# VHH binders against FYVE, RhoGEF and PH domain-containing protein tag-77 (tag-77): the designs that were tried, part 24

Target 1, 198 residues: FYVE, RhoGEF and PH domain-containing protein tag-77 (tag-77), of Caenorhabditis elegans (x5lx76r375to572)
Amino acid sequence: KLHYAAVEFLKVQNNYVQYLKEMAVLYPEYMERFGKRVGRDLLASHNGHENVVLQIKKIMVQILPIHEMLLKEIDKVCSNWDSRYPNMSKTIGTFADFLKCCQPFLDNKADFLNKLLQLRNEDKEFDEATYMFETEVFKRGKKGAVIQQLDQVHQNFMRYKLLMLRYSEYLIDDCDEKEKAQEAIQKLENVTQAVNQK
Short names: E, the ipSAE of ESMFold2; O, the ipSAE of OpenDDE; V2, 0.75 times the mean of E and O plus 0.25 times the DockQ between their complexes.

## First folded at step 19 (VHH; framework vhh_7zox_3)

Design w01 (from u06 with D50Y; at its last look DockQ between E and O 0.55; V2 from the best seeds 0.00; counts 0 for: pae E 9.8 > 2)
Fold by OpenDDE, look of step 19:
Structure w01 (fold): chain B 198 residues (1-198), chain A 119 residues (1-119)
Amino acid sequence: as target 1 above (198 residues)
Amino acid sequence: DVQLVESGGGLVQPGGSLRLSCVASGFTFSDYAMGWVRQAPGKGLEWVSYIHYGGDTYYADSVKGRFAISRDNAKNTLYLQMNRLKPEDTAVYYCATGWYPWEDTFDYAGQGTQVTVSS
C-alpha cells in the first residue's frame, strides 16, 4: 500500500506534465497546422488582443520545466524505493515552495476561460480545430473539454496535499518519515492557503 | 483521516425530487473540487456532477437541467438537488473529493447513499 501510494505520485506527475505539454506545445502547434490547411491563422490576434491560446502557452511554458524537474525527482524516489525506508516526503516538501509558479495561471484562469468561450463562439473554424484537437490529441471526444481542462492546474496544485495525506496514512506512526510527511503536509497547506486567498 | 458521509437518498416516484448531502472532514474542504458519482446496478461508475473551488459547475449530459450541485464551505457540506428524477437515475450515489474528470477518478469517496426511482 505504501509503495502504491508512492507510485501514485509518479503517475499523477506524469499525467500532469503531459497535460502541460499538451497545452503549451501540442495545442498551439495543432492550431497552427490546422490553420495552414484551411488557409487561416487561427492564432491571430482576436478583438485586438493576443490569441488566448498563446496567452495560455506563455504561462504553461513557465510552469512546465518546474514540474518536469519534480517528475525526475519523484521518478528517482520510486525507482530506488525501499518500503523499509520510505522517503517521498523530502521531495514533496522541498517542491512545495515552487508550487507558487502556478499563481499567474490561476489569476488569469477565468479570463482565459471567457476568451476561449468567446473565440469558439465567434470563430467556427477555431471551434472545429479545437474540437478535433480534443478528439485526436486529448482523446476526450467531447466539446468543451479544453475549457474543462483549464481547471487541471489548480486541481493538480491541490492534489499533492491529498496524495501526501494518503501516503501518510500508510506510514508507521513512530517512523521518521511520518514526521517528515506531516511537515510536508503543513508546508503544502501553507502554500495552498496563500495561493487560494488571492 | 479524510471522511465523506453521504445522506438524503431514498425511494421516490418518477418525477420526484431528492436532495443529497455530503459532510466532509479531515481536509480543507473549501480548497478542493467536489463531485458526485453514481453506480447503477450492473454498471460502472458514472460521474454526475462536480463543483470546483471557485464555484464552476459541470454536469453529465444525462442530468443537465435536472440536477444542481452546490456547496457550503462553512459547513463542509456538498449538495446535490435532484429534480424530475427518472428510473435510470437509480443508483448508489457517492460523494467524492479530488475529482479529476480528465482521469475519470477521485482521491476519496464516501460509502454512498442509495437512490431508487420507481413507480
Scores: ipSAE 0.496, ipTM 0.766, lowest interface PAE 1.1, mean pLDDT 92
Fold by ESMFold2, look of step 19:
Structure w01 (fold): chain B 198 residues (1-198), chain A 119 residues (1-119)
Amino acid sequence: as target 1 above (198 residues)
Amino acid sequence: DVQLVESGGGLVQPGGSLRLSCVASGFTFSDYAMGWVRQAPGKGLEWVSYIHYGGDTYYADSVKGRFAISRDNAKNTLYLQMNRLKPEDTAVYYCATGWYPWEDTFDYAGQGTQVTVSS
């Protein structure tokens, strides 16, 4: 149980890093390639502002390396795992404060959502290219999947809290790891409360 | 402890209805998306329905138009109204959180409630 609870951090972080790569790299590149094929710049400025896909890319590129490092540290903990000496809490606690790096994205999430919806409604080729990306690259096959995935940044915070709660439930009482788990949970609560106040 | 407690399952004839409930505790219910997954005899988990913390709802194709998910954040309760039930809806239904419909894992689930659709 304790080991499987620890491994769930690895699954969650793997999925999140993949999401960041999809939005930071794959989606902009797909839109460029699709645009060249149909003779358009699908990432051109919209309503006098930088295209929303590029705005998202800029922020995601800042977030991605931090989460790739967290993934490496989680993988190291899982690869060297010994249930007699559980040690996930330090890794999660250390990175909890760095998770604030997603604050610029979260501050702008509603605006990004509105801009994406507006652009898809107003630009048929942008909408078709996004739909094709969703079905061809995401492999999840539904119109609107990119928009649903914007919520991943926020939901990832929430899932870390649940993962730490589950992990802590399997630790023996009155041990150093349990105390570190409670400290990590508190750090995650503080970050979540600060983020949710927006 | 995080706890999810399902109720409302039972035996029903094809075409009938059931309403499932799930009472949650140990976390801030209103902050989390919630969902229902099911497991038919001898099969893997299949997502059924999902409700975002903002209230938007999503359904698997197999249940669209027949099932309705809802939540009451004041009572920490998730609901699934199941109408026009079919024998293929027979399964153990689990309430879950920490999960998106397209993921094959979740952070927490309840003990499940059995739904049997048979004559």
Scores: ipSAE 0.006, ipTM 0.396, lowest interface PAE 9.8, mean pLDDT 81
ESMFold2 (binder alone), look of step 19: mean pLDDT 83; pTM 0.846

Design w02 (from u06 with D31N; at its last look DockQ between E and O 0.01; V2 from the best seeds 0.00; counts 0 for: pae O 11.6 > 2, grease 24.4 > 24.2, placed apart)
Fold by ESMFold2, look of step 19:
Structure w02 (fold): chain B 198 residues (1-198), chain A 119 residues (1-119)
Amino acid sequence: as target 1 above (198 residues)
Amino acid sequence: DVQLVESGGGLVQPGGSLRLSCVASGFTFSNYAMGWVRQAPGKGLEWVSDIHYGGDTYYADSVKGRFAISRDNAKNTLYLQMNRLKPEDTAVYYCATGWYPWEDTFDYAGQGTQVTVSS
């Protein structure tokens, strides 16, 4: 059970890194390829400003390396896992304050959402290309998945807290790792409250 | 401990309505996206609806216009109002949180509540 809880951190972090790559790399590339096929630059400036997809890419490219480093550290913990000496809490606690690296995205999320909705409403080919990307990349194929992915940045913090609570439940009450887990949970709570205000 | 407990299922005639509830505990409910998924007999899981912590709602095409998701953060409760029910809506309905669009699994889900639409 403790090992399964530790491995869930790896799954969650892998998924989040995949999300960041989708928004930073795959979505802009898809829009470029679709645009060439239909004779349009779908990432051209809009209303005198850089295209919102490129604005999001710029921020995600800054976030991605930090989360790739966390993924490597989580993978290292899982690869060397020994349930007699559980040690995930230090990794999560150490990186908790670095998870604030998404603050520029959260500060601009409402603007990004409005710009995406506006562009999808005003540019039929942009909207069609985005829908096709959504159906090709996502298992569920639901319309609006790109918009729902904007919430993934915020929801990622919620997931880490839930994961730490579940992991802590499988630890014995009077061990050093349990104390470290409570410290990491408190750090995550503090970060969560700060980012929820956005 | 994290718990999600569904209720409100039952047997209903086609065209009828049901309101599902999911009471959450063990986490700060208002900070999480919540959703409903269902599993019809012999089928895989089907996404039904999400509500995000900012209040935005999303629906599968098969239920759009008939179902309404809502939440009461003061009561830690998620709701699904199901109207104009059809036999194809027969399924076990689960409330869930902690998923990605490319997965059919969840960090947490309830035990489910059975909805049966039959004459």
Scores: ipSAE 0.011, ipTM 0.338, lowest interface PAE 9.2, mean pLDDT 81
Fold by OpenDDE, look of step 19:
Order: C-alpha cells, then structure tokens, then sequence
Structure w02 (fold): chain B 198 residues (1-198), chain A 119 residues (1-119)
C-alpha cells in the first residue's frame, strides 16, 4: 500500500508533465504548422495583444523544467523504493518551496480562458486548428478541450497535498518518515494558502 | 469587408511581360498568405502562385521560372511579374487569399484582371 501510494506520485507527475509539454510546445507548434498550411499566422497578435497561446506558452515554459525535475526525483525514489525506508517526503517537501512558480499562471488563468474563448469565437481558422489539435494530438483526443484543461495547473497544484496525506496514512506512526511527511504536508498547506489568497 | 482589387492586365504579344497588382483592404494583410489564380476561357480556376506571410513563394509548374510573386505589406499590395508570356497564359487573373489547393477554393478573391497573350 505504501509503495502504491509512492507510485501514485509518479503517475500523477508524469501525466502533469505531459500536459505541460503539450501546452508549452505541442499546441503552439501545431498552431504554427496549421497556420502555414492555411496561409495564416494563427499566433498573430489579436486585438492589439499578444496571442493568448503564446502568453500561456511563456508561463508553461517556465514551470515545465521545475516539474520535470520533480518527475525525475520521484522516479528515482520509486525506482529505488525500499518499504523499510520510505523516503518520498523529502522530495515532496523540498519541491513545495518551488510550487510558487505556478502563481503567474493561476493569477491569469481566468484571463487566458476568456481570451481563448474570444479568439476561437472570432477566428474560425484558429478555432478549427484548435479543434483539430484537441482531436488529433491532445492525448489523441482523450483530454478533451484545451479550454477545459486549463485547470490542470491548479488541480495538480492541489494534488500534492492530497497525495502526501494519503501517503502519510500508510506510514507507521513512530517512523521518521511520518514526521517528515507531516512537515511536507504543512509546507504544502502553507503554499496552497498563500497562492489561494492572491 | 474584405476587398481585393486587381490591376495591370492587358494585351501583350507572346514573349512579352506584364506586371499585375492587387490592393487589399478589410483585413490584416501581413497575417495572410496571398496568391493568384486564373481562369482561361472555357476552363476552371487554376492556381498560379502563392506567397506566404513569411515571404516564401510557391508556383504552379506551368508558370515556374517565368512568373514571380511578391508583396509589399506596407502598401497592402500583392504583385505578379509575368515574363515570357505564352498564349496559354491568356486568362482572367484573380488575386486571392485563403487558398485551399486540396479543395480548389479560396476565401476571398477580387473581380479579376484580363490578360491576353496573342500575336
């Protein structure tokens, strides 16, 4: 059960990193390629503002490396797992200090959503391109709409605490890891509160 | 509303040259690929040339090496320099945007300019 809980971190983080890559790299590139085919710059400025896809890209590119690093660390912990010496808490606790990197996206999420909706409504080719991306590329159509998936950053942001709580439940009460887990949970709580208050 | 206005057509002898112009309005010209299509008497529309918003040019095999497409984004103007003209080049030439070769359609086109190559 404890090992299972540890592996859950890996699964969640892997999926999240994939999402970040899709939004930071695949979606913008797809739009560019699609634009070339139809003879338009689909990432051109809209209504005097930088294209929202590029705005999202800029933020995603910043947070992606941090989460990739976490993924590697989680993978190491899972690959070298010893149930006698569970050690996920240190990794997650250390990472908690870097979760603030998500703040810029969370602060602008609503704006990004509105801009994407507006752009898709006003530009048929942009809408079509996005739709094709959603159906053909975006997890091969399994992830649904790009707009619906904008909450992934916030959802995963909150998932770490939940995962740690579940992890902690499987730890022996008197073990060192239990104390470390509690510390990590507290850090995550503090960060979550700080982000949600803004 | 999108408007495309062609000019520069006329009568020319075989081997002669013409330069077509197209002035665009009603959209952000620099964000779009532009192109030329033509329609000869009794024939369907034929793609001639395109220029990407980034400047890359493309030509039909029938005009490659003879025609040159260019654009001036500051003037919202598309050009087609036609050299070594042949009788088979006789057609109404249309400036177009949103060309889809796989469907042989375009989003917008002008009224066209007549090009006649005859001895």
Amino acid sequence: as target 1 above (198 residues)
Amino acid sequence: DVQLVESGGGLVQPGGSLRLSCVASGFTFSNYAMGWVRQAPGKGLEWVSDIHYGGDTYYADSVKGRFAISRDNAKNTLYLQMNRLKPEDTAVYYCATGWYPWEDTFDYAGQGTQVTVSS
Scores: ipSAE 0.005, ipTM 0.204, lowest interface PAE 11.6, mean pLDDT 89
ESMFold2 (binder alone), look of step 19: mean pLDDT 82; pTM 0.836

Design w03 (at its last look DockQ between E and O 0.43; V2 from the best seeds 0.00; counts 0 for: pae E 7.1 > 2)
Fold by OpenDDE, look of step 19:
Structure w03 (fold): chain B 198 residues (1-198), chain A 121 residues (1-121)
Amino acid sequence: as target 1 above (198 residues)
Amino acid sequence: DVQLVESGGGLVQPGGSLRLSCVASGFTFSDYAMGWVRQAPGKGLEWVSDIHYGGDTYYADSVKGRFAISRDNAKNTLYLQMNRLKPEDTAVYYCATGWYPWEDSGTFDYAGQGTQVTVSS
């Protein structure tokens, strides 16, 4: 169970990094390719503002390297895992300080959501392109999935605490890792409170 | 410890209404996206609805226009108003935090024990 809990960090982080890549690279590129095929720039400015896809890209590109680094560290911990000496807490606790990198996205998430909704409503070709991206690349099987999954940043931001809580539940009460886990949880709590207060 | 306790399920006739509640404890409720999933007899877990950070709501196509998700952060309570219920809505309904449909077969971090909803004439 403890090993499973540790591996969950790796799974979660892999999936999240994939999402960040999709939003930072694959989605914009897909829109560009689609636009070329139909003879339109689907990433052109809309209503006098930079295209929201590119706005999101700018932020995701900044977040992605940090989370890729975390992925490598989590992978190392899992690859060298010894249930007699669990050691995930140090990695997560150290990373907690970098979660603030998500602040720019969280501050603008509502705006991005509204802009994407509006753009998809006003530009049917953009909507179609996004839908095709969702079905061919994103593979979420739902219309509007790109919009719905904008919350992945905040959800994963908060998820580390939940994962640590679960991880801690499987630790022996008097082990050193238990104490470290509690410290990491507290650190995550402090960071999340600070970020959510905006 | 994280706890989610569902209530409000029961037996109703087709076209009837129910309101489910979920009381959360053991974490900062207001900080997390919350959702409902259900499991019908002989079927896997099905996503029903989410309320995300910022208050935006999402619904499965099967329940759009009939169900409404809401939350009261002061009470650490999640709600699901179910109207115009159909027999196919019969399932155990679970309150969940951290629903991730993009992961394999859909996953969640925590869920309650569930509440039975039966729609039958």
Scores: ipSAE 0.480, ipTM 0.770, lowest interface PAE 1.3, mean pLDDT 91
Fold by ESMFold2, look of step 19:
Structure w03 (fold): chain B 198 residues (1-198), chain A 121 residues (1-121)
Amino acid sequence: as target 1 above (198 residues)
Amino acid sequence: DVQLVESGGGLVQPGGSLRLSCVASGFTFSDYAMGWVRQAPGKGLEWVSDIHYGGDTYYADSVKGRFAISRDNAKNTLYLQMNRLKPEDTAVYYCATGWYPWEDSGTFDYAGQGTQVTVSS
């Protein structure tokens, strides 16, 4: 049970890093390629502002390195795993404060949503390209349009606390790892409160 | 501790309706996506539906138009309204949290004990 709970951190983190790459790299690249085929710059400025796809990319590129580092550390813990000496709590606790890196995205999420909806309504080629991207790339689990995928940043951030709670439930009482797990959970609760404050 | 408690299952004839409930505790319910998964006799887990913290809903193709998921954040309660039930809907239904829209069913952090739904004449 304890080993499965630890491995879930790796699975969740790997999936999230892939999502960040999809939004930071694949979506802008798709829009460029589609634009060349139809003779348009689909990433051009809109209403006097940088294109929303590029604004999202700029933030995702800042988030991605932090989560790639966390992925490497979680992978080390899982690769060297010994259930007699469980040790995930330090890794999660050390990175808890860095998980605030999602804050700029969350602060702007409503604006990004509105700009995406507006651009899709006003620019026929942008809308078609986004639809094609959704059908060709976001077929994972047969759901996940670009708009709905914006929820993932908040959902992933909240999931670390759930993962730590589950991991902590399988630890024996009165051990050093259980104490470190409670410290990590408290850090995650503090970061969650700060991020959800609006 | 996170707890999820399902209720509302039972025996119903084909074409009938049931409403499942799931009461949640131990976390800020309104911040998490919630969903239903089911396990028919002799089969693996099958994703049924989920609802995100913003209220958006998603359904498996097998239940679209027949089932409706909803939540009441004031009561920390998740619901599944099941209409036009078929014998193939017979399963244990689990309330769950801790997965994402891009993941298939079977990857979740918490689930309840389940409630039995039996559709037979």
Scores: ipSAE 0.038, ipTM 0.475, lowest interface PAE 7.1, mean pLDDT 82
ESMFold2 (binder alone), look of step 19: mean pLDDT 81; pTM 0.822

Design w04 (at its last look DockQ between E and O 0.59; V2 from the best seeds 0.00; counts 0 for: pae E 6.8 > 2)
Fold by OpenDDE, look of step 19:
Structure w04 (fold): chain B 198 residues (1-198), chain A 120 residues (1-120)
Amino acid sequence: as target 1 above (198 residues)
Amino acid sequence: DVQLVESGGGLVQPGGSLRLSCVASGFTFSDYAMGWVRQAPGKGLEWVSDIHYGGDTYYADSVKGRFAISRDNAKNTLYLQMNRLKPEDTAVYYCATGWYPWEDETFDYAGQGTQVTVSS
């Protein structure tokens, strides 16, 4: 169970990094290619503002490297895992402060959602291209998946605490890792409060 | 410890209504996306509805226009108002942390579930 809990960090982090790549690179590129095929720039400014896809890209590009680094560290912990000496807490605790990198996205998430909804409503070719991306590349849901999954940033940000809580539950009470886990959880709580209160 | 406790299920006739409740404890409820999933007899888990950070709500196509998800953060309670119930809505309904569509049938925590039976 403990090993499973540790591996779950790796799974979650892999999936999240993949999402970030999709939003930072694959979605914009797909829109560009689609646009070329139909003879339109689907990433052109809309209503006098930078295209929302590019706005999201700018933020995701900043977040991605940090989470890739975390992924490598989590992978290292899992690859060298010894249930007699569990050691996930140090990694999570160390990276907890870096999770604040998602703040710019969280501050603008509602705006991004509204802009995407509006753009998909007003530009049918953009809507179609997005739908095709969702079905051919994204493959993470039904219609509207890109919009719905904008919340992945916040959900994953919060998820580390839940994962640590579960991880901690499988640790014995008198082990050193239990103490470290509690410290990491507290650190995550502090970071969470700082981000959510803004 | 994280705990989710569902209630409000029961037997109703087609066209009837039920309101499910889920009381959460062991974590900061207001910080997390919450949702409902269900499992019908002989079927796998099916996502029903989510309420995300910021209050955005999402529904499965099968329940759109009939179900409404809401939350009371002061009470650490999640709700699901189910109207115009159909026999195909018969299932065990589970309260869960936010649905993660990027992972198959994934939630971090779920309750024991509450039975909803729609039958004439």
Scores: ipSAE 0.506, ipTM 0.775, lowest interface PAE 1.2, mean pLDDT 92
Fold by ESMFold2, look of step 19:
Structure w04 (fold): chain B 198 residues (1-198), chain A 120 residues (1-120)
Amino acid sequence: as target 1 above (198 residues)
Amino acid sequence: DVQLVESGGGLVQPGGSLRLSCVASGFTFSDYAMGWVRQAPGKGLEWVSDIHYGGDTYYADSVKGRFAISRDNAKNTLYLQMNRLKPEDTAVYYCATGWYPWEDETFDYAGQGTQVTVSS
C-alpha cells in the first residue's frame, strides 16, 4: 500500500502537468489553427483587454516549469523506490513553498471565468473552436468544459496535503520518514492557509 | 484518519426523490472540492456531480436539472438531492474528495457507498 500511495503522487503530478500544458500551450495553439482556417484571429483583444486565453497562458507558462521539475523529482523517487527506505516526504516538503506559484492564477480566476463566458457568448467562432477543443482534448464527456478546468488549479493545489496524509497513514510509526511526512503536511497546511486567506 | 460516510439511499419508485448525505472527518472539509460518483450494476464508476470550495456546482449531463449537490461546511456534510429518479439512476453512490475530472475513476478518498434502487 505504501508503494501505491507513493506512485499516486506520480500519477497525480503527471495528470496535472498535462492539464497545465493543455491550458498553456494546446488551447492557445488550437485557437490559432482554428482561427486561421476560418479567416479570423480568435485570440484578438476583447473589450479593450488582451484575450483571456493569452492572459491565462502568460500565468500558466510560469507555473508549468515548476511542476515539470516536481514531476521529475517524484519520478526519480518512484523509479528508485525501496519500501524499506521510503523517501517521498523530502521531495514534497522541499517543493511546498513553490506550490504557491498558482497564487496569481487563483487571484484572477473569477475574472478569467467571467471573460471566457462573455467571449463565448459574444463570439460564435470562438465558442465553436472552444467546443471543438473540449471535444478533441477532453475526450467529450470525460474532462468537462474549459470553464470547469479553471477550477483544477485550486483543486490540485489542495490535493498535495491529501496525498501526503494518505502516504503518511501507511508509514511505520516512530520512524524518520513519518516525522518528515508530518513536517511536510504542516508546511502544506501553512501554505494552503496563506493562499486561502484572501 | 480521513473518513467519508454516506447515507440516505433506499428503494424508491420512478419519479420519486431521495436525499443522500455524506459526513466527512479527518480533514478541513471547507477547503476541498467534494463530489458524488456512482456505480451501476455491472458497470464502471460514473461521475455524477461536484461542488467546489467556492460553491460552484457541476453535473453530468444525465443528471443535470434533476439532481442538486450542496454542502454544509459547518456540519462537514455533503448532500445530493435526487429528484425525478429513473431506473437508470440505480447504483451505489459514493462520496469522494480529491476527484480527478480528467480521470473519472480516480479520487483520493471515497466512502463505503449507499445503495439507490429505482424500481416499480
Scores: ipSAE 0.065, ipTM 0.514, lowest interface PAE 6.8, mean pLDDT 82
ESMFold2 (binder alone), look of step 19: mean pLDDT 81; pTM 0.828

Design w05 (from u06 with W99H; at its last look DockQ between E and O 0.55; V2 from the best seeds 0.00; counts 0 for: pae E 6.1 > 2)
Fold by ESMFold2, look of step 19:
Structure w05 (fold): chain B 198 residues (1-198), chain A 119 residues (1-119)
Amino acid sequence: as target 1 above (198 residues)
Amino acid sequence: DVQLVESGGGLVQPGGSLRLSCVASGFTFSDYAMGWVRQAPGKGLEWVSDIHYGGDTYYADSVKGRFAISRDNAKNTLYLQMNRLKPEDTAVYYCATGHYPWEDTFDYAGQGTQVTVSS
């Protein structure tokens, strides 16, 4: 049970790193390819400002390296796992403060949403290209998946606390690792409150 | 300790309505996306609906237009209003958190509430 709970961190982090790559790389590239097919620059400036897809890309590229480092550390913990000496809590606790890296995205999320909705309403080829990207890349392939994914930065940040709670449930009471788990959970709560208040 | 407690299931005639509730505790409810999944007799789990922390809602094609998900953050309660119920809606309905659109899993779910649509 304890080892399976620890491995859940690896699964979750691997999926999240893939999400960041999809938004930072694959979506802009798809919009370029679709644009070439229809003779349009779908990433051209809008209302005198940089296209919102490129604005999102710039922020996701800043978030990605931190999460790649966390993925590497989680993988190391899982690969060297010994249930007699459980040790995931230190890795999560160490990275908790770095997870504030999502703040620039969260500060701009409402603006990004409004700009994406405006572009999709005003530009039929942009809307069609986004729909086709959703169909070809995300498993659910539904209209709105790109918009829905804007929430994933916040929700994945919150998810680390749930993962720590589950992991802690399987630890022996009154052991060092359980105390470290509670410390990591408190760090995540403190960072969560700071992020949500801004 | 995370707890999710569903209620509001029951027996209803085709075309009827039912409102499910889920009371949550052990986590900061307003920070998390919440959702409903269901399991029909002899079938696997089927995603029904999500509501995100910003209030945006998402539905499976099979229930869109008939079901409405909502939340009351002050009461730590998730709702599912189910209208124009059909026999194929018969299932155990589970309240869940940690269900993400790119994953077919969730971190926590309740014990479920039975919904039966039968003449």
Scores: ipSAE 0.123, ipTM 0.549, lowest interface PAE 6.1, mean pLDDT 83
Fold by OpenDDE, look of step 19:
Structure w05 (fold): chain B 198 residues (1-198), chain A 119 residues (1-119)
Amino acid sequence: as target 1 above (198 residues)
Amino acid sequence: DVQLVESGGGLVQPGGSLRLSCVASGFTFSDYAMGWVRQAPGKGLEWVSDIHYGGDTYYADSVKGRFAISRDNAKNTLYLQMNRLKPEDTAVYYCATGHYPWEDTFDYAGQGTQVTVSS
């Protein structure tokens, strides 16, 4: 069970990195390609400000490298896993210091949601393109809508603590790793509180 | 220990209403997106509704306009108001964390509560 708990970190991180790539790269590129087909720039400024898709992209591009680095580290831990010597806590604890990179997105998430809704309502071609992206890339009905998935950043931000809690439950009470896990959990809690208070 | 305990299920006639509750413990409830999924007899899990940490709500097309998800963070409780129930809504309803069905799994789920819609 402990090994499975460790592998769960890898699964979650892989999916999250994939999401970040979808929003940072695939969605904007999809809109660009769609726009070319219909002879229109769907990423043009709207209502006097930069297109919201590009605003999101700018933030996601900053977040993505940090999470890719974490993915590599988690993969190393899982690939060299020894249940006699569990060692996920150090990786997660160290990463906790970098979670503040999510702050700019979290601060603007509501605004991004509103802008996307407005743009989809006012621009039918943009709406159609986004719908097709959801269908073809997000797999509409399985991964949901772009606006629905905007919460992925915060959700995964919070999930590290939750995953560590579950991880810790499978550790032996008197092992060194359990103490490290508790320290990592506390660190994640502190970071979470700091971010959520803003 | 993380726990999710569903309640409020039962037998109801078509067109009737039910209100499901889910009490969460073992984690900071207000920090997480919560949702409902259901499993009908002989079918796989189906996403029903999510409510995110910011309060945004989302619904499957099959329940949109009929169901309403809400949360009381002070009570660590998730709700699902189900109106105009249909026989096809018959299923075991689970309270869950995470972003299902974006991922094939969720971090935590309850034992479920049975909802049966029949005349």
Scores: ipSAE 0.031, ipTM 0.412, lowest interface PAE 5.1, mean pLDDT 89
ESMFold2 (binder alone), look of step 19: mean pLDDT 82; pTM 0.839

